# Designs tried in a protein design chat: VH-VL binders against C2 domain-containing protein 3 (C2CD3). Part 2

Target 1, 169 residues: C2 domain-containing protein 3 (C2CD3), of Homo sapiens (Human) (q4ac94r1171to1339)
Amino acid sequence: SSGLLDVGLRYRRSPRTAEGVLAARTVSISVQIIRACGLQAAAKALAEREPALQFSATVGVNASVTTHLSFLPQGEQRRTHPVACSFCPEFSHHVEFTCNLVTQHCSGEACFLAELLEFAEVIFAVYHENTKSASDIISIESCKEYLLGVVKVPTKELLIKRSGITGWY
Below, E stands for the ipSAE of ESMFold2; O stands for the ipSAE of OpenDDE; V2 stands for 0.75 times the mean of E and O plus 0.25 times the DockQ between their complexes.

## First folded at step 1 (VH-VL)

Design E9 (framework fv_sutimlimab)
Fold by ESMFold2-Fast, scan of step 1:
Structure E9 (fold): chain C 169 residues (1-169), chain A 125 residues (1-125), chain B 109 residues (1-109)
Amino acid sequence: as target 1 above (169 residues)
Amino acid sequence: EVQLVESGGGLVKPGGSLRLSCAASGFTFSSYAMSWVRQAPGKGLEWVATISGSGGSTYYLDSVKGRFTISRDNSKNTLYLQMNSLRAEDTALYYCARDTYRIETGDSYTYFDYWGQGTLVTVSS
Amino acid sequence: QIVLTQSPATLSLSPGERATMSCTASQSVSSSYLHWYQQKPGKAPKLWIYAASSLQSGVPSRFSGSGSGTDYTLTISSLQPEDFATYYCQQYGSSPPYTFGQGTKLEIK
């Protein structure tokens, strides 16, 4: 409850092809990012070093979250849409990662997905982005993104809990 | 290992169009703002455009506004530059570059820590 | 728009000599937002010094950067053959554009 992200993780095995002689040998790892909270504290801490964050630390951040499975390539990470001007943004974001049941470790040896999940984690990174603003006084723009926090959720219980893993992290 | 690989350059006549691509690997692409920086033959570096990590904010050199569009596809780790109404003055080697942020100190540095090899765009009649 | 002016435009020196080159901003900039790049002929630029004085990983200790406000310098204490390149300063405070200096070409005498 004192975490930054309210998330849900579930493991689902792909169904067998009905008339085919080949069974599907993939699983889906479902990730839900429901909401983030406590972002004002993170923004205020960063604003002490980043003057560009001072306004956002007062009124609200433009938050988005990246999701990365530690055993998958960086190219397979996903990102939520940004939620403007909020310290407790609601994302209601759902994404699925399709994984082979038997895959290759970085060493080149084949291993079961269950073995990878025993030591893997889902990595969530929460960012604030400054937005272009046009006013009667000054038109301002910023392209920089600022990391508000990182949340790592172990995957080791996904195979033993069909109901999945849920809660604040 | 961070890698940026540009493609899409070529010879085009004035008024023509080209789309440049930059394939990124070895880092969390969506966490970084990305830029295009060009260099005319024998000349210095000139920033062209920047896009935020989410794609929600874009910025352009005044001389390319309305003609160039920077975009990104974070699911494909790819940065794009759509160039329309090309002029002879747009002739340059176009670099894809990563903007950075120092998380461990909380500092924002706003510099280009990794660059691609560049792709040549020649606008000539 | 902040303009960065580098001097000298060309610096001709021999290996073993000390090199010093300057970057002057048209208005005060934070040292946190002034950076230096090294570019060799036919190659992409490489980040060399960031935040005015911090050496990028892999940059030899003979390089140093200093400065504040409008005046910044890059110094090489004892030139090696591989140091001959063009050096660019760059700034971006809080809004575009990113501005580069015109470059200082360090060449063998």
Scores: ipSAE 0.000, ipTM 0.439, lowest interface PAE 22.6, mean pLDDT 78

Design F1 (framework fv_sutimlimab)
Fold by ESMFold2-Fast, scan of step 1:
Structure F1 (fold): chain C 169 residues (1-169), chain A 123 residues (1-123), chain B 109 residues (1-109)
Amino acid sequence: as target 1 above (169 residues)
Amino acid sequence: EVQLVESGGGLVKPGGSLRLSCAASGFTFSSYAMSWVRQAPGKGLEWVATISGSGGSTYYLDSVKGRFTISRDNSKNTLYLQMNSLRAEDTALYYCARGRYSGSWYKGAFDIWGQGTLVTVSS
Amino acid sequence: QIVLTQSPATLSLSPGERATMSCTASQSVSSSYLHWYQQKPGKAPKLWIYAASSLQSGVPSRFSGSGSGTDYTLTISSLQPEDFATYYCQQYGSSPPYTFGQGTKLEIK
């Protein structure tokens, strides 16, 4: 549903300044994932087809969120720690992506980061994962994670809004 | 405060035996798989053995199978490594490490490490 | 046995430069079971990046991890003095043995 994630995005230049340090010209894109809400509806919908989700759909999900910048490879994505047994988990997650001003991927041409941000998105994927209480989990069972929702936030506002982008998405 | 403290290391002759201990505190010990990881002086990390939370399953590096035995006493929050028929190549700093097996995103990672206990096998 | 090969063995760079190091597995591994550790001389290793791309608590955002299958990479976008250390990749897999790479030593030039 609309309004699943409370997030914050900021575009910061040279976040750490140190005199005498020789460094590439870089910018930090700051991403905050504060909380998620309304996860029970998504969990209940999935539980209709997946018996393993039935307990979590009534008690609470174990949610984690991935952050992917659309202009970077998927291998550059980040993930929050999971928050156990909650339909409105608080992540208080902060991560920064350090990007070069003029060498971001642009189909073989040097590209200003500003040009990429005009058409890019931050993509958040919200997952539920099973947790076992058994003390003898050592052989790794099949990965049991379920996609609860995807949230996409355009980055173009980062170029014109000095306070950044914040709110529910 | 989560903490792992190793002990029992020392100097031993080839063919001798030694038992290492790792005292755990600050977490529910029986809920975690535990491992021993060693590092020879100036060399890289080498996994040695892992034991499940209940102690029902154990896994070993091929070169230590039949010589080393990993065990635990959950009532004392203590992990052990019994080392028999020691060889010069077993000389290393031995770390106790906690395995993470909850959740898809960090399974098989060692998130807490002890300070290590030195085992030297020489004449 | 899954063998992890790290390259380069030694990487000599200056503060402010970008560092990239790789970890190659002899057979495909799930990214969920590939982890990176930072170790400074005389200290125990620290879990640094778990599940190929997730930064452990307290790890600066200049670090990133990526990869899948047999090829994995750790990148530091702008080196700080405290980043000079040895980095190890580790594979847990679905069954033993569990293995570490031989390490990449990041040293000041």
Scores: ipSAE 0.000, ipTM 0.503, lowest interface PAE 11.3, mean pLDDT 80

Design F11 (framework fv_sutimlimab)
Fold by ESMFold2-Fast, scan of step 1:
Structure F11 (fold): chain C 169 residues (1-169), chain A 123 residues (1-123), chain B 109 residues (1-109)
Amino acid sequence: as target 1 above (169 residues)
Amino acid sequence: EVQLVESGGGLVKPGGSLRLSCAASGFTFSSYAMSWVRQAPGKGLEWVATISGSGGSTYYLDSVKGRFTISRDNSKNTLYLQMNSLRAEDTALYYCARDKRGYSFGTSYLDYWGQGTLVTVSS
Amino acid sequence: QIVLTQSPATLSLSPGERATMSCTASQSVSSSYLHWYQQKPGKAPKLWIYAASSLQSGVPSRFSGSGSGTDYTLTISSLQPEDFATYYCQQYGSSPPYTFGQGTKLEIK
């Protein structure tokens, strides 16, 4: 399982209209990951699955978060920097996904972005990033990531609320 | 747009000190590790120091350890390199660069670079 | 420390030709930690290929990277005038120092 994520989602048109009224064919889906909290339960579950990992209940995990839009390829995934030794890491991370207003479905056919957003979701995966020694030095042989949890946020509300979606998920 | 602007370079005598600054804009500065990379005239690139996003972890090239200090002020979006006991071999163009973690775990690469500031150590 | 050795030091070719340059590590490194930078005279380096084979946005498809373990290569299928530059490999991720190779200078024959 995972802790709670404090996130924000916004849908906005790119400001590339200088060359003409019809120039804006893209929109930006803005994703902000502010913080995660309550990672103690996920850390306990991970330690049970991976006995070699010895988490102190008072120390924390080295958390990072990946963001994936369900209708985009895996290669369009984004990742935060890891935050060391915390069960309530602050990320203050902002990324934008630039999407065409008319985009390709996974089957290869074109459709309007609004139709995809009606059924799509933003998928956040929270990981513990294991490093050789308290993040002082990264060792290739010791570089492993372990899934702490997954949070899915539906995008359908982005079509209704231009102020965006914000809160704990 | 991501921008990194270095300043503080100049001519200094051996044993002297300089402080370099790198002003960052166009991104959430505190979310990224930052590095200093130098290049001696006509030579290749050499990594000098890295600082984590929070400033809690710092890493140095062995030859500068104890003489150079990397630091950051996240409220001012500024990276610093304090250089003490400068030697002739420290003469180089100093770049600041942003560390981006890629999609694959453990990957870090320098995706944006400033234009550099020249440090010349000579008598 | 891991030492990266690039070969050749200088590669003299004409536009339209294929260029291949190598980066050899003194010990095995993950391909995820090997990156290539392009630098033109008087300019800052630019990230060109990351994680051995992923092209940075804006890099033309004539560029490719490959390799694993100790041996990595950067290939340009058909040289254009703007490709003449110095290319540096870097390993970043195993442990400090995060080292660069000495560079391969691609110059017009």
Scores: ipSAE 0.000, ipTM 0.459, lowest interface PAE 17.9, mean pLDDT 78

Design F12 (framework fv_ficlatuzumab)
Fold by ESMFold2-Fast, scan of step 1:
Structure F12 (fold): chain C 169 residues (1-169), chain A 123 residues (1-123), chain B 107 residues (1-107)
Amino acid sequence: as target 1 above (169 residues)
Amino acid sequence: QVQLVQPGAEVKKPGTSVKLSCKASGYTFTSYYMHWVRQAPGQGLEWIGEINPSGGSTNYNQKFQGRATLTVDKSTSTAYMELSSLRSEDTAVYYCARNPKYYGSWTGRFDYWGQGTLLTVSS
Amino acid sequence: DIVMTQSPDSLAMSLGERVTLNCKASQSVSSYVSWYQQKPGQSPKLLIYGASTRESGVPDRFSGSGSATDFTLTISSVQAEDVADYHCQQYYSTPYTFGQGTKLEIK
């Protein structure tokens, strides 16, 4: 990973879905991304391969961060709004994942969320976007993003730390 | 031809809940986020929240956290917003609107909106 | 939350005049501002996103500019069909927030 992310994770028994049986079987994993710093090294590395990005390596990147829980499908990942022209962007991003306490997909047997969290990670991917890719002249599919770095935060401590997990990663 | 179709009106009593629908057609439902925005008579627009139809993950305006619930039914390409504990000040037109799952300036492309459902909360 | 303030609240222009609508953010939103046109009884229609990029199908007379905290929507030669409320929106940070709107009328 090329930058530091100031993040927070919290495990809480506060499902947003309907009362009754479902409320007893779900939990929320809350993720906050406060800021990133130190993205200049990754930006310079990208600019060596992409001459069009030389300006961004000098003045700042247009950074966004995706959040992916390793035990959930990629379609469940979330993304921050981008912060333009900064090597230390402030995101102030908060997102919540609703997870079942008992998961059906563990080699054909029921698998408890606590067992998944023992070996799971929250994966943060930091990207630079090329703002010119968002022009009306080109299709949406032509939008380009460049990976600056990846930060992985283990989830094994979530069940034993009441205050959650917070800090730079 | 992209369309987001919402029912015209709903009338509810204070303290009840309402579930509003938004039926999408003419595009790949899971390729766009769906947003909900309301507008009280003569007032500005207020963002309620967003949902990713691909997995159902949501993000809410804190003002509506705990009262609003966003869901989708991928088999019918329909998005729903349930609002509980209704008060008279919830009387407003409720819109659904899509934006692409891309980043950067394209995130602000709420390019298609439903026609809106007028929710009236009165006893 | 980021507060978006539009000015003026309303204005009346003669056909063919240049119209300037202002939008101010309570903190920097970079270039992440969209503009919408809303006619009575209708849904908002996207005009501009990314502060200055015109949505496909929007007439050339509409243009956007600005960055950080100050944004402007310009109509170079106003037409009768432009009578509407205009709303700015920031999408830099959630919750997304809109201005109170500017009402444009023809004299």
Scores: ipSAE 0.000, ipTM 0.509, lowest interface PAE 12.6, mean pLDDT 80

Design F2 (framework fv_ficlatuzumab)
Fold by ESMFold2-Fast, scan of step 1:
Structure F2 (fold): chain C 169 residues (1-169), chain A 123 residues (1-123), chain B 107 residues (1-107)
Amino acid sequence: as target 1 above (169 residues)
Amino acid sequence: QVQLVQPGAEVKKPGTSVKLSCKASGYTFTSYYMHWVRQAPGQGLEWIGEINPSGGSTNYNQKFQGRATLTVDKSTSTAYMELSSLRSEDTAVYYCARHKGYYSSGYRLFDYWGQGTLLTVSS
Amino acid sequence: DIVMTQSPDSLAMSLGERVTLNCKASQSVSSYVSWYQQKPGQSPKLLIYGASTRESGVPDRFSGSGSATDFTLTISSVQAEDVADYHCQQYYSTPYTFGQGTKLEIK
């Protein structure tokens, strides 16, 4: 176990038809979060400062993961459903980000998506949700979230490897 | 606005190591490559290597592979070059230089340079 | 490695003269050549990139030309402030390499 998150990333231009490829103004960045492991160590470290996390550090955390592309606003982030009471949750979560091929800088210059991807990161934040319900039916808005860890994956390799990026981070 | 600030001088004995700094300001540090280039007294420029500050990936001139190590500290917007097993031939001014990236529409290398650090290796 | 060779090593010009600096690559580098100006005690400054594109803020008396293996930097009317060493660089392939430099002096 070399990392906390088992993820996959892929860069795909859409639409996929020949005519659509020539006319396409957007691409799709696909993000898959397969599983997390090693969350007990993170929970125990945080429990040193947070009494509310002590029980979960012993029994299991209710983990969820947010995905954020560093060049997009925070409002564009995605989140998995929480997986209850586990130190090695399986998410099997897949999301796509639709991005414009050309974006304009504040300076007025056109900025290609490739320029952004060369220096960008996919940022994964792993949280524990201290709630009484593990069901989609009941959600308690007043519950607190606890940050267990952050994983950053550079997007530069998406420009180099057409097969994408996979592995533990 | 863009500044790359380097210390003025370092003096080292042969066989030791040195770690030179380059503090960036006036731009988003993680959106530009940082390169290191040296110039021996009265000589031409020699490329050492590059680092992508976002992910920390590096690419070196093979002449310096195994002796030079490039790192960054994103929290202080500072790039570092460590050079080990110093010889008198390493006496040179060491520059850091900024690069927009390989996929930009106006691809060019070193648009801004630090003022340089003079490293003297003697004994 | 690609070897960049500049000529002449040094030259002295009178104010207002047209000056031509040459740079030759040991193999084709397409148009991936930059020119830098370095004044005594200062760091290099980018003048030209892509063989012929002038960097923003560089006076229009500076121009670059050439492709493949032969490149030229021209100063159409040399001024006193142009006293410097001029370096060409290829960025076609790593390791990036520079010429030995040409020293420009005023008579």
Scores: ipSAE 0.013, ipTM 0.620, lowest interface PAE 8.9, mean pLDDT 84

Design F3 (framework fv_levilimab; at its last look DockQ between E and O 0.24; V2 from the best seeds 0.00; counts 0 for: pae E 16.0 > 2)
Fold by OpenDDE, look of step 3:
Structure F3 (fold): chain C 169 residues (1-169), chain A 121 residues (1-121), chain B 111 residues (1-111)
Amino acid sequence: as target 1 above (169 residues)
Amino acid sequence: QVQLVQSGGGLVQPGGSLRLSCAASGFTFSSYAMSWVRQAPGKGLEWVSGIYSGGSTHYGDSVKGRFTISRDNAKNTVYLQLNSLRAEDTAMYYCAKRGYSYGLHTPFDYWGQGTLVTVSS
Amino acid sequence: DIQLTQSPSSVSVSVGERVTIDCKSSQSVLYSSNNYLNWYQQKPGQAPQLLIYWASTRESGVPDRFSGSGSGTDFTLTISSLQAEDAAVYYCQQYYSTPYTFGQGTKLEIK
């Protein structure tokens, strides 16, 4: 919880070559997950409650980051590949959220994406993956993950800044 | 043009293993989620597994702990490792491309030709 | 898990006639005015082909005689004027949440 996450957010309005059927109907919120730092403090704090993390809190965590756009279904969540044995992992990962230009309010009224973005946020969650189960290829889903921290970045600035939102959070 | 070319499969005894491959071309493979869908003889379609562009994996309940989906972006290939095979795993297995970059919950817009897996003693 | 039930399971129709296939989901697949439902066509000996996505958007290259409608839990695939080449099994599929699930399929035969 005491670490930081370096991220970039961009609102892509420019036409993109469609490689898939959905490209013609949607715009993208581009998210770059660059790197994290200070994960040792988070790991140590967690190790107080989870003795199994004491070793990782000393030598390095296997970090991955999930990304979720608040107004999209949970299933649209993305995740980076894990970076092994580091308290300052460099992910250099790019993800895009597919967004409809027009949605519907609960009241039944049409809502533009811009309106949603005014109140939306991108939610990042940094996890440590236990390496003991990583050797078992068929049991990847059985690997125990530990939440190291959460970052929430408001998207309202995407409506104003052409360069997007970048920085440490 | 998008192409998905499958290989692997065949006849195997119960408890055996197989590895399926799906080679992709015609699109930026690393940017797209991939999935496997199977179809038992004379039956309907069943989603088996999916993998994000970022590497996260998902499985149907019937194959959890036995099947492993993976990808090699350098080879533009997605794999399905089939372990502890059962008779009920007998099916045509299709690899499928997701319809939009970086998204898991998207349509299957392109499909491989299918690979037959037969589990029989 | 979300279950999809198609009706009918099979139908035989003459060329030129209108055909409707229904798909009902056990729970809503609607989120923010988007229905996470697809329709596929599978001809004998072939892989499935995407026809409709987002419940009502026709895939590129799909003839305009194919259309999708519905919202929430009730969906319909319509072929306005059946052609001989439309003989196939049709599947609805939800991608609202994992595990993704398909309807049991509707076999469409030409009289």
Scores: ipSAE 0.034, ipTM 0.578, lowest interface PAE 5.8, mean pLDDT 88
Fold by ESMFold2, look of step 3:
Structure F3 (fold): chain C 169 residues (1-169), chain A 121 residues (1-121), chain B 111 residues (1-111)
Amino acid sequence: as target 1 above (169 residues)
Amino acid sequence: QVQLVQSGGGLVQPGGSLRLSCAASGFTFSSYAMSWVRQAPGKGLEWVSGIYSGGSTHYGDSVKGRFTISRDNAKNTVYLQLNSLRAEDTAMYYCAKRGYSYGLHTPFDYWGQGTLVTVSS
Amino acid sequence: DIQLTQSPSSVSVSVGERVTIDCKSSQSVLYSSNNYLNWYQQKPGQAPQLLIYWASTRESGVPDRFSGSGSGTDFTLTISSLQAEDAAVYYCQQYYSTPYTFGQGTKLEIK
């Protein structure tokens, strides 16, 4: 009962790979972060442990979503802009992760994208940005983020479904 | 040919502001992450900030809250807004492009010529 | 943050000799069989130039006397037949995780 996130995943062939012989072979994984709902329940549950959230849990959260692929380093994640004062924010955000179809190892072995996608996940983290606290006299650098929830979507169905993966999670 | 042409440096007083620009050509700018790296006189390299193709930004600890990176894909330009400047921000500032063929985890393969920022009273 | 420590800080050698520069990372930069470590060369008054990426892969146009090796936390740049034009400062750099960090640099002087 912590909420839902409406997302889409698509496997996109890069048009540039069709340009010529020996061109770098790249593939895009398109991630859409459409909207969320049910964030009030998540905010209220968190407010039981974090009293500073009690106002936001009543009136609306300033939600943003980070996303990353599990086989990429954590520092390469992407983030939506925040949507203010809502429990059902609309993000309509689109990111593309450009991946090589084959990656060279130091040992000379290849790592195929299909091998990575079989076990990988797209990870979404939903945050509240608490900058409107009634007692906040601190600088903007003291603005605190609170994790409302995490959604993980397996990528293995992209190997089968050419139309991609779309829905609520 | 990849080219990164920088502008916007100069002399400012402590507490002042500048905006650095880096105009890109020779590649599809909107598909690549960009970074700023600085080098104080006689010192080593320090990563300052990066912006990914999707618009996410990251900052080094020494500049968080004072510097803002942005991009204008229509102008093929990345910017670094320098606010609340201190004497220790005096450096040559380089913009750099990340590679495309190796995804988002690629080296800084092309660098601009550098733009000098001097913070002095 | 991942700290990179280079050794030596400075070295002075003759043309034709072999030089080894080490870089040690405070954390492993190995991910999915790839080492996320670069080497750059910076000549006086110039921007840095990429030499080596993924620890051991030479960038196009880089002479084959430059080679990189190592894995995990310990990395080495080797210059096997020094030329006068190789006088520069050399930096290692990790791109495993933000904030990306550089070694402190190694100054290579001829003679």
Scores: ipSAE 0.000, ipTM 0.466, lowest interface PAE 16.0, mean pLDDT 79
Fold by ESMFold2-Fast, scan of step 1:
Structure F3 (fold): chain C 169 residues (1-169), chain A 121 residues (1-121), chain B 111 residues (1-111)
Amino acid sequence: as target 1 above (169 residues)
Amino acid sequence: QVQLVQSGGGLVQPGGSLRLSCAASGFTFSSYAMSWVRQAPGKGLEWVSGIYSGGSTHYGDSVKGRFTISRDNAKNTVYLQLNSLRAEDTAMYYCAKRGYSYGLHTPFDYWGQGTLVTVSS
Amino acid sequence: DIQLTQSPSSVSVSVGERVTIDCKSSQSVLYSSNNYLNWYQQKPGQAPQLLIYWASTRESGVPDRFSGSGSGTDFTLTISSLQAEDAAVYYCQQYYSTPYTFGQGTKLEIK
């Protein structure tokens, strides 16, 4: 239904000094979206739900991906630039999230990070962005996106893999 | 659907002990942090203690060393053990759910009905 | 600890009127684009109920007449068309940092 998504996740929390850890009260999570592949099935399913998009499903999708960390507000989500007319779009997208942790008289990261990441996810939503006809749309709106699929990657392994997690999801 | 049902309050003398219970239903209990919030008669709300999904516990300074929060994920229940009780601990004690829902941070979104604790001689 | 101060402590208004309750934080509770501040309603003999979270997001089932605003350290709860059922004590709370703290409460009485 949704295509495979090639991603990489890294967690960085090793400041040079202990004072840096305490003063920062933050962690850095790097997210890389390399490519998606096999979007033909998702495009076909979308065309069945939205017959007006049949031509787009035949030619390829205008794919974009949003990245959302489940423990951050939705307003902090990021989006790739769209890649036109491809069933295997290559994004080469890199984004870094700086996350403040709620702390109580501890090293910050030690008190909450493991608990936070144990149950959190990085959520990728893959969309088709439909190009509009100028004669149809009097005002320009971002409401012309269609969900192709959702990929969820658990964050629980980021603390145990310093090289991060990478692969197809 | 989410429900928190409390029990275990009562009247106790200074220096005494009580154990409060809060039975949860309607959500994946093990995935959410739980807290206890108290309210003295005619007064405002005071956060007392929290236990995170991973088991880490935190306490307000007024109760640290006397109260112990714990959870039993198999029974979907959070507990508050009250020891060395003082007259100023007299309050309605509420259990409250906090957690991360898919894509959303929630504060204390659901509260139990409250359990009255009276410390009097 | 983060201290929250509410104003006024008590207010008495008539049905149909507009009321505002202010909450001031001793330090910013803003992270990126979201404020970690909530509003609760507590009716006599009942547990508190969540009204507003992230300073301005209305909880499911809460009437449209309730709205929250503000950012950083200064926050306001507004009830735009009071009804008799709105008589309650209202509390702001921050969940930016433990210990979680509440304002002292504002008692709203309907004349």
Scores: ipSAE 0.000, ipTM 0.471, lowest interface PAE 15.7, mean pLDDT 77
ESMFold2 (binder alone), look of step 3: mean pLDDT 91; pTM 0.933

